VHH binders against q9p7d3. Designs and how they scored, part 43

Target 1, 295 residues: q9p7d3
Amino acid sequence: MSVITQAQEIPTVAANPDFNYEGDPIIIQLCDRDTVFELSRDQLLGLPESILMCLFPRGLLLDYEIQECQLTQRPLIFQTADFDPSLLQYILNYFQMAENRTANDEIALSPPPPSFPGKCGIILLKEDIEFFILPPISPTTNIAIEVSPNDLLKLKQRVAQRLLQQKKIFDCLHLENSTSEGSAEKNLVRMLCYSGFHEDDEWKRRIQEPHRACITSVTLTNLDFSADQGPVSDPEYFPVYHKLLLFWQKPARKCWWDSSTSITYNGIEFATWVRRVWTLELAVLGANTYETAAV
Key: E = the ipSAE of ESMFold2; O = the ipSAE of OpenDDE; V2 = 0.75 times the mean of E and O plus 0.25 times the DockQ between their complexes.

## First folded at step 16 (VHH)

Design X8 (framework vhh_7pa5_2; at its last look DockQ between E and O 0.30; V2 from the best seeds 0.00; counts 0 for: pae E 20.1 > 2)
Fold by OpenDDE, look of step 16:
Structure X8 (fold): chain B 295 residues (1-295), chain A 125 residues (1-125)
Amino acid sequence: as target 1 above (295 residues)
Amino acid sequence: QVQLVESGGGMVQPGGSLRLSCAASGFRFSDYVMNWVRRAPGKGPEWVSTISWYGGSTSYADSVKGRFTISRDNAKNTLYLQMNSLKPEDTALYYCAASSSESPDYSFPEEYDYWGQGTQVTVSS
């Protein structure tokens, strides 16, 4: 598996294990752009590390901040970094639903094996696309053709629209130009498909970032433990359960490039440079967040 | 306005040499690690070389190691890439890119703050 784990040794959101608040749950307000989210301390701590990194790129001493707010009688309001509120809402809702199901012993999939540290596994797959439009080079002068800022903006918008229409998660991995990384990508797809994804799955959320040539996509799925029950003799058999545990609160990244999204504008073909970054992370519900250090 | 302008590209025969330059303006050049990245036809971008703020450290992709030399002149706000023993496989649009990161992950273009428009290098018999 050609995935690079960029796990931080220190959690993005640091909590005090000795922080004991008995009573009413501490409700935190997260301000993300123009949207305010309410969630409990535990809910915040339960979010995937990769998402927390996006929300709090500078880190957050959560319990310290809570204490300070209490001492100063300030509201528990935290500003996040720029993150699409619709994505965050999707994530929060999904986790909330999962928690509710777990609490009610309504496990949608096969129960986790005894070796699993929690009651439910959720796989987070995120894609960050950044794309660049390359000006065409004049065959006569070998100089790049000048494109007006206005035209460039239009071109970017067109590229973005094309990318947004690409809803299938795995379509981008079948690109012919994936030379040496083709095998790694295939393995990744295989792993994910054995984990609970399907080959024809679509991104649950796919959005264009404002004022940026970027597209962010997110999909969450429950870990399917039954996938590990395949015949051992199957060459395609992959015990994904154990491998995915490596990504528990330790997001892994895979990046690659493609130039397949060329666009023609006013009779001129523009090549594109598309960088794709996938982030894969396993979240475990019903586990002590502090136990991740032991894995 | 931040600008990176590459020059020195052209057509050369296999085994030939080229020297690329990148003129930087609009930002404090010495505050950035400078990089060369190339894009060959039909291929994705490939990191080529990196040089630290004052030239104390250099790194190269395996594909160019021993053949290419990156250097910089902070007084002139210019980045250079000496390319020797050029091969057809070196044919690409070459970009200079600036990064404020001390240890950039070269596989992540987001760690590059500024990009040039590129200069074409063609190695052909």
Scores: ipSAE 0.000, ipTM 0.228, lowest interface PAE 15.2, mean pLDDT 84
Fold by ESMFold2, look of step 16:
Structure X8 (fold): chain B 295 residues (1-295), chain A 125 residues (1-125)
Amino acid sequence: as target 1 above (295 residues)
Amino acid sequence: QVQLVESGGGMVQPGGSLRLSCAASGFRFSDYVMNWVRRAPGKGPEWVSTISWYGGSTSYADSVKGRFTISRDNAKNTLYLQMNSLKPEDTALYYCAASSSESPDYSFPEEYDYWGQGTQVTVSS
């Protein structure tokens, strides 16, 4: 199965968009590991659904909590699930800068698509890697060779370093294989490249979790269809950005094992098992009401 | 001395069934999450299935879901894999693996502490 699968779920952070809170803006404190982030209600609700799922896997009844905070005078503080604070800061900064651009028209911006006037789209692509090392079978004993715990730790550190150095977003999909011409993976990459990515793009953030054999990578990019303008003589041309609107508030996941990774240590080749999860989501700035994407 | 010994492999026709066993010794079996992993000729390793240390939670790779069933008997220190509706693509060396870490997310198997030698499964006409 190469096709990205979408989940249909209730929003992770439940809030009534019609609620009007009197007084000063509501300030929310998020505690993520050792870092505290301060957000407005609108900033929190504007984060991509896939990120909210990472921060609040059990959900959050935001307006209920705000009302209880006002009635009981307790602080509006939430502990997030385990999520790297540098990644959260990158995401928050990106959305803040994008809000500043849309509020300040003194800088040239990409034109909005025809079915999405006055809106600004942001594409989120996220990769989660978990990796493992398998000792090889000895050809003489037909059993797995013994590896000391210290050598295994050194192998894991070398694998992590190599994975971090593989920063090109699309290389893991093995697009250069001739038998994969026209594959679902090539079509996905083509869709993304018509929408703001380039085939040689690198992850903007790629972080090893310090206490786990895990790597998380995130790239945000502005939706840009300037290269996907269609032929002049075809009034029925359907631009690629319409396919991306299907992912608005509906993140899609692709999960697979990467079987092409190995490492040599002290003359012995070790198989490396790499599980990858990609998440693709379209976030839209300026949506103050529930808007359904036009198909 | 920690030991994991797989058995039950062999040749089988497409659509057939096999039951793999993994006998464990030298460690406290009930404290470990147990896994089946496989390695086909010319392919990289593939995680197959995971079962929690108490046996209440199982997970499967999409390629085997509905056809394979993992189970364990902590009284016998034995892990099992029931393999039904076998396909030629299931041909591989099947390993038993133990991990001291547990995750509620079946999609992310933890680091493995112990490995068996593997048992060969061949599915051919």
Scores: ipSAE 0.000, ipTM 0.143, lowest interface PAE 20.1, mean pLDDT 74
ESMFold2 (binder alone), look of step 16: mean pLDDT 83; pTM 0.846

## First folded at step 17 (VHH)

Design Y1 (framework vhh_7pa5_2; at its last look DockQ between E and O 0.53; V2 from the best seeds 0.00; counts 0 for: pae E 6.5 > 2)
Fold by OpenDDE, look of step 17:
Formats: sequence, structure tokens, C-alpha cells
Structure Y1 (fold): chain B 295 residues (1-295), chain A 125 residues (1-125)
Amino acid sequence: as target 1 above (295 residues)
Amino acid sequence: QVQLVESGGGMVQPGGSLRLSCAASGFRFSDYVMNWVRRAPGKGPEWVSTISWYGGETSYADSVKGRFTISRDNAKNTLYLQMNSLKPEDTALYYCAASYWEYPDYSFPEEYDYWGQGTQVTVSS
């Protein structure tokens, strides 16, 4: 089975951050499935790149569209790609809340160090699961058992339900099977836990995609600078948030396969293969444009 | 112990071909995106090519696109770089590097988790 790792091309969002609009904030309407979201230009541009890529896989010429709308006196409406509106609402609300806190200087719980290029960091962790059901083999005949399309649908639904019940973020990494403290998975968990996650954290949103054997999950968290209590006196100490800066507007992906789940249907056991794709990205609020260019 | 050992480098004439290999050990090879990075004399490191965990996706620098081919054999824990139509500007020390994450672009050394010692490629008449 050729494991097709889909490298998402990063669409270019052409936005001029220096667009001096002296007027009222430009309001954008995003049409996502049957839901319309209203947000400002700045709010849209402030979204994680990975989310923008999902919404606009072919890119977005925002300034051009704004100009055209002004010339034609049409409302500024964008059609997004297929994206779960509940996920988008969660993301928008979270960023709005973070912006409000930043504006009110309520970031007192974890002030960023002077070396951090902004006032607030937000970590986005996203998981895309695709699952496949393998044809069962008859133990008596060693021949694959035919499954009707209707039964297959039911099987997929059952698998999806099981996956939806798996709420803990780090359970899928099977850390108990790691024999070395230096395993990549352990390092990943360590990095994230030093950044604001907790070992028992759950996905804030986890949804089944319509008409696909796919589960999408998203969790946002504020970068916690207090979690990394390394020795300040160690000149070789490398704070974890420095590593996370590698993900600033630069979403990274991790892909792996696991045979995690078997399901029984009508007395027959079905094996499943699961492809997991994690996306990790850091968003920085209140960043200086000069510092953004340096990353 | 994690090891990446490059081989297959050498001296070739312009227009010639070489095939580099990188043998990996000490880690789960399929868990990592594999990369080739080169460093020419007097220049900084230059990303050359990347291949995804299971070989489904490949990417190349513009300077080598159409001439180089990256591949991997996870059963053998080996990364390859087929280099065709070699040019003098391809002269460099070629490194095999492993990345746990796949990045949109590789601009920083910190994006690589493990490095080999490199194999020298010299293209000269």
C-alpha cells in the first residue's frame, strides 16, 4: 500500500500588512459550508498559516479582492474550502480572546521574555486521521470475506466512533512502548508539555469529517513561559520556546501509521489501519514586523 | 547510537553522474523525513532535497530540480541521491540529515535532528 503522504502546498496569502486603511476596519465574510463568519482583515491575517491553507488551498489575494470590492461596491465575501465550521468557530473565538487579553495587558500569568518576538504565543496542534478497514479473511477458507457497501459504511461509522472517544492527545503515541528516554515521541511530548500542554490534555475539538473516513482534531493553547524552568545560569541552556519559534507561521507536519484498532461486526473481526498527520504551528500576537522577517 | 553514514561521493567530470547513499542506524528510520544538504567551499549549507517518511513525497531545490532524484529504502534503512548532469557548482560536501518534522522549507540547521559526516562530491574537468 503506497502510503501517500500528502504534502500540503503552502498557499501564498498575498496580504499587504502595511495597507494603510484609514477607514473603518474592513469586514470580511467567510462562507464556510452553510455558515457565514464575519471577521476583520486583521483577524483573518492573524490566523495560523495551516488554517489559512485549509480554508484557501489555492491561496488568497486579499488585497486584490479588497480593491475589487471597493471599486465595484460589492461586499467582501470569500468562499472557503470544505472546513468544519465548529472548528473554525473555536479557532476564531480563541484568537479573539487572546487578542482581547493582550490588548488589556492581561497576560500577567506568563509574560514573555524579552527575547520572544511578541506579546503572546499560541500553539496550534492539529490531527488528521484517515482510517482504512482491511478486508477480513475467512479462517476456514482463507478467502477475503465480501463486505457490502452498506456494511462497510456501518463499519466506518463504528471505527469513527471509537476514534472520537479517544480524547487524549498523547495516547496515540504509545509512550509506554518506548524503551529509551530519548525516543522521538518522548521528546515531542516533553517539548509540548514544557510549552503549555499537559500530559493528560484532551483534544478541544474532535470531529468526524462528512462523507470521509477522516477525523479532524484541534487544540489551541497559550505558550507558557513558566513551564520551562531551566537553569538561568547555564549558558548552554536552550529554552523550549526557542524551538517552538521554528514553527512560527511555519506549520510542520508529522505523519505515521498505526494498526491501533480492530472492530468486531456481526461476529467478524476487522483490522484497521490508521494514518495520523499532526500539524504543529506557533502563532505570535503583537509581533514586530522586523522580528517576523528574521524567523 | 544514532548514525548516518554517507557514501558514493567522488570526483566526476561535468555532465557525469553519481549515486550517493546514506546508511542509517540507531533510530527508527521510517519515523523521519530524510534530507540531503550540501555545503560548498566558502558557502553556507544549502538544502538539496527532501523525501517524506514513506517516500510518497519528494522536493528539490531549484538548482538541482530535474537532475537529482531522492529515494529511500526503509527496509534497508538507506537514503539515496541519484545525481545526473553534474555541474561544477554541484561541488560540495553532501550531508544526509534526518528530520522528525516535515517543514515547508528548510532554512535552519535546527530543523534537522541528526546529521551524517558527509561525503565529498567534486565536479571538475
Scores: ipSAE 0.857, ipTM 0.940, lowest interface PAE 0.4, mean pLDDT 88
Fold by ESMFold2, look of step 17:
Structure Y1 (fold): chain B 295 residues (1-295), chain A 125 residues (1-125)
Amino acid sequence: as target 1 above (295 residues)
Amino acid sequence: QVQLVESGGGMVQPGGSLRLSCAASGFRFSDYVMNWVRRAPGKGPEWVSTISWYGGETSYADSVKGRFTISRDNAKNTLYLQMNSLKPEDTALYYCAASYWEYPDYSFPEEYDYWGQGTQVTVSS
């Protein structure tokens, strides 16, 4: 269901960051389903690695393609993998606004400390849900109850609507049912809330994928350096953004199943199984090189 | 309270086999990606193998691929490593380690959340 890929030593989109192309800005067209996005080389290279992996799961040799395109003086056009265009638009807009803010040297609400390797940080949190509906086994026939295609469609619509209504990011972790201290879920929520999330935050984008029993959610948040107030009287406390640098250009995933739910349809109770994958990544704007994250 | 206890190490001749076990307690084992890491004398940690939360996906370092098999039993809170066709270069302390996140790059195993104390594997001719 959820696949661990081999470690990737090379970026999904391969380009030399030091190479400058002469003339007007290079216009790249991405065809995502029937939507065309126009962006510069720098805008494409500035996207989170996890998003580039969604768009180009087989990779992209960008500088090679640009050089071939320059010989013909035509638009550079790529077909992406199947990724929802409304999510891509949200991500592109967010990064464009953040880039404009940093390029204009606008005063940040929580300026980064000198040890942070760039001008601002952006946290990407993404949830991918796949859900399954299991008909009960009839005790008389000893076989799964047959469900008509129309009933199955209505049942999927009801499950999807219920999952879409669960808008709060952290509710799926069931923190109120957890024991105290040391739980992995509580540690994750604390890290994110010390980074600029709030406990009752809702997904900024949450959509059902077309033609599949899948829901995708994305939130982008500015890293808030002032949100980490730390414990009083602990001079050895390290701010949480040091932990977030582990995710800089190295997206991490968490996968789990939730089988504690059911849905009733026409008097019959169906078990529902939900597989969730979270992806966490830090983007850093205004960074000089990737190596500065190791300091 | 978190404990990871490795067992099953020992001395073997080249070409031999060993099965390592790691008993886990004090945390929800099924919520963690489990890893085997080894440290040879005078070297830093080397990632060996990783297994997903429920055992469906496994990964191996090139140096052990085809010889080692990782598995887990979430009902017993136990991680296993079957090591076949052992070579002298497999000599190391073998640790089990737990990670809350699945990282795409296994080059920093020191970032794992919990570690065992290790079990020695020695392969000598």
Scores: ipSAE 0.035, ipTM 0.524, lowest interface PAE 6.5, mean pLDDT 79
ESMFold2 (binder alone), look of step 17: mean pLDDT 85; pTM 0.870

Design Y2 (framework vhh_7pa5_2; at its last fold request DockQ between E and O 0.74; V2 from the best seeds 0.76)
Fold by OpenDDE, fold request of step 20:
Structure Y2 (fold): chain B 295 residues (1-295), chain A 125 residues (1-125)
Amino acid sequence: as target 1 above (295 residues)
Amino acid sequence: QVQLVESGGGMVQPGGSLRLSCAASGFRFSDYVMNWVRRAPGKGPEWVSTISYYGGSTSYADSVKGRFTISRDNAKNTLYLQMNSLKPEDTALYYCAASYWEYPDYSFPEEYDYWGQGTQVTVSS
C-alpha cells in the first residue's frame, strides 16, 4: 500500500515495548473525578486511543511513570481529565469481558480472518453533542425575544432531557429522508451494520455532562465478521473489516449540525442547533501493537 | 456524479504565489473534510493540508506550514489553497481530495473518498 507521507501522531499513552515487567501485573490506579479505577498496564494500553485522549489530553509517558513510581516506591496513581466515570466503567468492563472471552477461547461471534491482526475487534462509537438554543424571533418586531437566564436554564434542561431520550444511534441520521441509496449516511449505517451494529441499536451509555449543554454517548460492539453481507464472492469486494482497520488506534471523527430538534416552552417554539461529533475507532485485542505500525 | 476539479496551477518563479481552487460537485460538500495532496515527480503522494467540515480546523504538513493556507467556501462548494513563498520543491501535481471522516492523519489513500484530476504547479526560475 503506497503510504502517503505524513508525520504520524504520537500515541497518547506512550509505552516502551522493550520494558518487560516480570512478575505480578502492574496495577494502575486511575482517579477519575471521585472514582478510582484499577487496571493493568496492558489494559490501559489496550483502551481505545480516543478514550485515552479523553483521559490524558496531555499524553502520558506510561513506562516512564511506572519506572519512577517503582524507584520511589510510590503508588502508581494517575489523575485523569474530566471524564464521566460511568462511561469509563462501561468501557473497562466491556474490554475486561472481551479479554476474558478471548482468554477462554470463547469466540463469541465469528473467528477473525487470517488477515485480521488480532483475536478480537471492538468497535467504539462515541457521540459528543453540544447543543445551542436559539432565541425565538418575534414575528411582529423581527427581534429576538429575550429569554431570562432562569428560563434559559430550564430550556437547556429540557433539550438535554429530550436528547437523552433519543437512544437509538442511527435516528439522528434521518435516513428516511434520504432519497439516494448511495447517500453518505446510508453508507455509514451500512458500514456499521456490516461490522456488528444493528439498525435499531441504542446507545449503551448516554449522559449529560455536568452543568454543560453537552451529551456524551458511547457504545461498544464486537466486530462481527459474519455481519458483512457484501458480495463475498466478488474478488474485488473489500470486506468492511478492511475499512475498519483504518480506524485501528486511529479514531476518526465525523461532525455535522442538526437542527431538527425543537422544544416548546410556555407556548413558544425554540429552535435548537445540535452539533454532533461521532468518533469511530477500532480496538484490536491480541494484536501486537507494535506490528500495527507496519500495516 | 462526484467531481472535483482543480484549477489555478501554473508556472511561477521561486518566491511567487499561486492560489489553487477545487470545485466540488455531486456530493454534499460540507459533509466532507477537504484535503490537498501533492505528487512530485518521481515521488509518492504527500499530504499537504486538511480543512475540517466547516473550516474550524486546519492542518498543514511541516513542509508548507506558514506558507500555505487552506480555506473553503461551502456555499460555493469550493476548496482553496493559497500558496505563498513557493519553492522549487513545491513543484508537483496538486490534488484535491475529499474525506468523509476526519482522521488524525492521512497516511493512506483509503482515507480519501474522492479525488480530483490534479493541477500542475511548477516552481522554476
Scores: ipSAE 0.873, ipTM 0.947, lowest interface PAE 0.4, mean pLDDT 90
Fold by ESMFold2, look of step 19:
Structure Y2 (fold): chain B 295 residues (1-295), chain A 125 residues (1-125)
Amino acid sequence: as target 1 above (295 residues)
Amino acid sequence: QVQLVESGGGMVQPGGSLRLSCAASGFRFSDYVMNWVRRAPGKGPEWVSTISYYGGSTSYADSVKGRFTISRDNAKNTLYLQMNSLKPEDTALYYCAASYWEYPDYSFPEEYDYWGQGTQVTVSS
């Protein structure tokens, strides 16, 4: 594959993966809203890049901070940007359990092939919704109907509740517009379902942000290496996980608008507009150790 | 069928300006991040600029920042590149390219789903 010349984005958290700190384990405290999380250097570095971008939008020089902590006896505490602590807890728990399974060589549904750069893959899919309520145009005056601030708040609460109840991941896509492989939405769903998702999957976490007309959803799932079996005799066949490797260390986003809800208040029907952003990332546990272990 | 057709290239003296256009058909244009990529004689492809699905954000290679402006018109299915203060180093075949995903960078050809045939830009005295 021919590389296109461009300056690469630098990692959000700067650390030398080859550094080995002797002595007691390094404990890092993250202050996220009202919650303090304790984690190791390896646990922090193992988080998906998209999540590190949410926590540290200005970046973090982690090894520098650790060395300063050790030399000056200062505590190793960081304030994160505004990120929901229940989502962070879900993500940390998921990665800890996955790390435990790989460390113990526990039985997996399907082991990775030798060409995969690690011991297991974890797919992160994240949805960020921002929604808007539009007053209708009066047919008599040709201007928008006036809505009080209190009524607008109640409308926003009802729209948010409806969106929270739409828990199926893929229901928001426009699959009805195409029946052939030319549809981008169908190709996206196919890729994910061949990778470990199911068409009827629900978001594992779906929360309303407390101070915004926003909903955030996250699902983590294990990459399923058995889900796509091509013709085994074809030396040029490339399983679906090769497509997912484009997202390894490089989270990608997809943004679109739809209208999904009309809501009636005081006999008036209000249209809604929904802006959706999906973030897709592949995390790989035990990366690059497979090549050395095979020797 | 998908088609991307570039136009607006040509010969211009250093310091001059050109505007490139790319007409798209056969797919829903607003579902794609649009890019300009160029290939100078004897060199490999170089990413130039990217514009998000609805034009809300843009990015540029350092070599063209401040001189080039990317824009799009989703109603006309058209991508544009305004090129000012052109230098001999800008001489290249300029490609229009579409990507379904918005990546942090566009270094791999597989990140682009559709390519045009390119339009030649030549900057010489």
Scores: ipSAE 0.671, ipTM 0.865, lowest interface PAE 1.2, mean pLDDT 84
ESMFold2, look of step 17: ipSAE 0.617; ipTM 0.829
ESMFold2 (binder alone), look of step 17: mean pLDDT 84; pTM 0.854
OpenDDE, look of step 17: ipSAE 0.852; ipTM 0.938
ESMFold2 (binder alone), look of step 19: mean pLDDT 83; pTM 0.848
OpenDDE, look of step 19: ipSAE 0.850; ipTM 0.945
ESMFold2, fold request of step 20: ipSAE 0.613, 0.627, 0.661; ipTM 0.838, 0.848, 0.863
ESMFold2 (binder alone), fold request of step 20: mean pLDDT 86, 87, 86; pTM 0.879, 0.880, 0.876
OpenDDE, fold request of step 20: ipSAE 0.868, 0.854; ipTM 0.946, 0.943

Design Y3 (framework vhh_7pa5_2; at its last look DockQ between E and O 0.43; V2 from the best seeds 0.63)
Fold by ESMFold2, look of step 17:
Structure Y3 (fold): chain B 295 residues (1-295), chain A 125 residues (1-125)
Amino acid sequence: as target 1 above (295 residues)
Amino acid sequence: QVQLVESGGGMVQPGGSLRLSCAASGFRFSDYVMSWVRRAPGKGPEWVSTISWYGGSTSYADSVKGRFTISRDNAKNTLYLQMNSLKPEDTALYYCAASYWEYPDYSFPEEYDYWGQGTQVTVSS
């Protein structure tokens, strides 16, 4: 089917592809909570768009800021939005290791076909959970029962611990309410497992935010081309990585609610509701993707 | 069986109004982002509007902003498009489309999982 006409989204971190910063490398300091991360301009621009949206939800005019710092000799330091530093460290380390592997021309587990627009693919899967605890409504007052702040905190801790123990990425997609109707969930798991995930994979990072009813999980994996190594001349062959290219620098979201369980505390049954948001994005290394921003 | 059925199209004069409906069945409507896409005579498809799973976020093409309003009723499995101040340029076959994922933009038909058959809107003097 023909391409659908629509205006393109502006990248979160805007950069001018015509600029060449010769001399000493441009070093950027990101302050994430109390942790400082150092990275180059190219390392920042190479992060997945979904991560840049978390770090700079209001955007960043990077080359404007670099030029201002060069003119005024001020430090190139940015405060990020609230994002867990251990997650950012995991992501930065993963991309640095992948860049090193690509620069050393290391043998990939399954080398990309010639039609793939780079040397390496990295799949980002992120889960954001918000959970809610609903006190039962008293039949005598028609008002929700009162829960002390200390008891509410204990309830939140118990719900969070239960959710943290659900470590397998795909187990939430086999909920009884969705499996009998969920051909979309099965297709999602099939696509990811052909592309480098395994059905028993656990989240590589899974963090509860302190004092919030939120859990954030991230896994990065290498795009596996083994299902895509069919003969190039076969007109009936459709590589799975073509499906993943729909997500290249275009993070996609899936959101759904579970009202699947209750929790009992001090003899009272509390309903729990879980909102999940998945973010899926493909990063491609060895392609010059930041030049498409054109600002 | 998955089905998206559009209705409410017709012929109107410039400046008129129409309300399109799309009835969904065979899938969990609330799990899908819903969009309207139109195809004018002799032209390729053009994205019109998108609404999130529970209606909290909407977006519109610049050509229809301020004139069209997208809405959904998850209890009735129905998507709507209120079209006001219609122009001859709005003449097109209007499709209802569903996607499992929400994308920042929709430039590929493969980003939609389900398509309706379309309803014709004609704006002519």
Scores: ipSAE 0.564, ipTM 0.821, lowest interface PAE 1.5, mean pLDDT 83
Fold by OpenDDE, look of step 17:
Formats: C-alpha cells, structure tokens, sequence
Structure Y3 (fold): chain B 295 residues (1-295), chain A 125 residues (1-125)
C-alpha cells in the first residue's frame, strides 16, 4: 500500500483589521458537538491557528459575522467542526489563565527578552494518530484472514487502548535507536526541552476520536526563556525561541509512520500501522500582530 | 556529514528544458521535506517548489507552476526538478534544501535545516 501523506490546506481565518468595536467585549458562542462555549472575540482570535483550523476548516469570517449579527440583532453563534470538547476546554482554560497572568504581570519566572514580540509565549504541540490494522495472512492458504466487523471493532479498540496508555510525548520518537547525536529526533527533543518541555512530559490531553481509528493529543506549555541562555559573547548564538517564532500563527507539521505495534487477538497476530502527525505552533500573547512580519 | 549536492544546471535557450538533481547524504532523506529555492542575481532567495516526505504532496510558486515538476526518489536519496519552458527570468542559482517540518509557506531561509551549494541555471538567447 502506497503510503500517501497529504498535506492539508490551511484554512484562513479572516479578520477585518479595520473593525473597531468600542464597548463591551463581543461574546461569541461556539457550539461544539453538544457543548456550548462562550468566549470573547479576542479570545477566539487568540487561539492557535491550528486549533482554529480544526474548529473552522472552511475558514471563519468573524468580523463579517459580527457585523451581520449586529445588523440583524441575532446572537453570535458559530457551529464548529467535530472537535473534542474536552480538548477545547483544556485549550481555552489554558489561554485564559495565561491571559490573566499576563494581565496581572505575574509571568515573573521567565520574562521574555526584548526581542520577543509579546509578553508570553505558549507552545502548542498536537499529535494526531491514525492507525490501521492489517489482516493477517493465513500461512496455509496464503490468503488474508477475514475478520468480522465486530472483531475488527474490538481490535481497533484494543489498539486505541494501547495508544491511550502511551502517555509520554517523546516515547514515540524511539530515541534509543538513534545512534547519532545529531539525529533529527534528538534535535527536536532538544529544541522542545529548551523551550519549556521536559523529556518525561506526558500529553496533557489524549483522547480517542469517536467512530474513528484516531487518537488526538494536545499539550500546551509556556515558552521558557531561562533554559536558552547561551553565551552572550557568541554572536552566532541563535536562541531557540527565534526558531519557534517561525511557528507563530504558522503551524508546522511532521508526519511519520510507525509499524512497531502488533496486537494478538484470539491467538492471531495482527500488524498495525500508525501514522503520526505532529503539529507545532507558537502563540504569542500581548503581541502586536504587525510585528509578525519581521521574523 | 550532511550533504546536498545539486547538479544538472547549465545554459539553455528560452523555451528549453533542464532537469536538476540533488543527491542527499548524511541524514535520513525520507525524514525531510525537500524544496528547491533559487536566487537570481541581485535578488533575494525565492522559493520554487516543495515535496513532502513521501512525495504525496507537492507545491509550486506561481511563477513556475505548470512548467516545473518536483519529484523525489527516496531509495536513491535524490530530489529532482524538471524544468520545462524555461524563461530568462528563471536564471538563478538553484538550491536544494531540506526541512524536517512541513511549513504552511517557505518564505524564510530559517525554515530549512540543510542547504546545498547550488547549481547555476542560465536561460539566455
């Protein structure tokens, strides 16, 4: 089977920069599955682009909708795409807390350097796993063994359960197998650990998608500037946060396949293929949107 | 040691064709998104084309769309750029570049982890 990795188009969230609203914050209701979230316009726009893309895969004309709602005197309600409400709640809560801290100047542990375009950086790391179960081949007939739909469902559930138990973020990178200190995976881990992650960090949220052989995981962390203190005397020193600025409202993706997982069911071994997609994005609080062009 | 070595450049008349190759070594080629970037005299770098890890996705700059084709052979650790219907404005040093991440756009040199030395393409009558 030809493994085709398709890049998803990044939908745009269009905001009218000329939209000046004077008064009370515009409250938006997001309907996500059976859950309604209330947040301000600014809170919505402050979410990571990758999350907005998940919520609104066709894009969002927020300012246009606001104007229409004002004209029609209708409540501002948006229907999101299928997104786990617990994930969304986690994300919203995290950003709310971060905003509150920023507003109260409580982010004292690691103040951003002057070159940083905001008061606080939040790193979003997301994993999307899609897993496939391959039918076993009978050693006697050399034909694929037929698996009933019910059994397949059970198999998928078992695989999902295993994946859900894999809580450590970096375990899937199989760093033990990398002999080179300069491996891409090691560099990735290093970069993230210099930015606020720890080698033993676990996914803060990890959920199975309903009715799909998919696992979605999300972890947010504050950008830590304290770990990246290179020698001030080295003109060639490139702080890690500069690299992360490349991901400011521009989510980057990494995709790879993992075939190391097998499951046994009723004495039969099933091979599994796991496609992992990581999304990395930096959100900056307290930044002027115009300064993103300078990176 | 990581190496990207471009080849296939040269002088060609307008309307002509060239095929560039980039031989990669010193890293797992399939782990990287590969791109072509070019630099014309007196101009900044210009992104040309990108191909995903397994070739399932390709993208092109508007200036080369329909004329250039990017491809890769992971078994050979080689990136290709087929350039057809070449124009004088295509004259540039063409670089092979590797990115561990897939980015929404490749407008910044910092988005690339590795670079080749480049191969010169000159389109002139």
Amino acid sequence: as target 1 above (295 residues)
Amino acid sequence: QVQLVESGGGMVQPGGSLRLSCAASGFRFSDYVMSWVRRAPGKGPEWVSTISWYGGSTSYADSVKGRFTISRDNAKNTLYLQMNSLKPEDTALYYCAASYWEYPDYSFPEEYDYWGQGTQVTVSS
Scores: ipSAE 0.833, ipTM 0.929, lowest interface PAE 0.5, mean pLDDT 88
ESMFold2 (binder alone), look of step 17: mean pLDDT 85; pTM 0.864

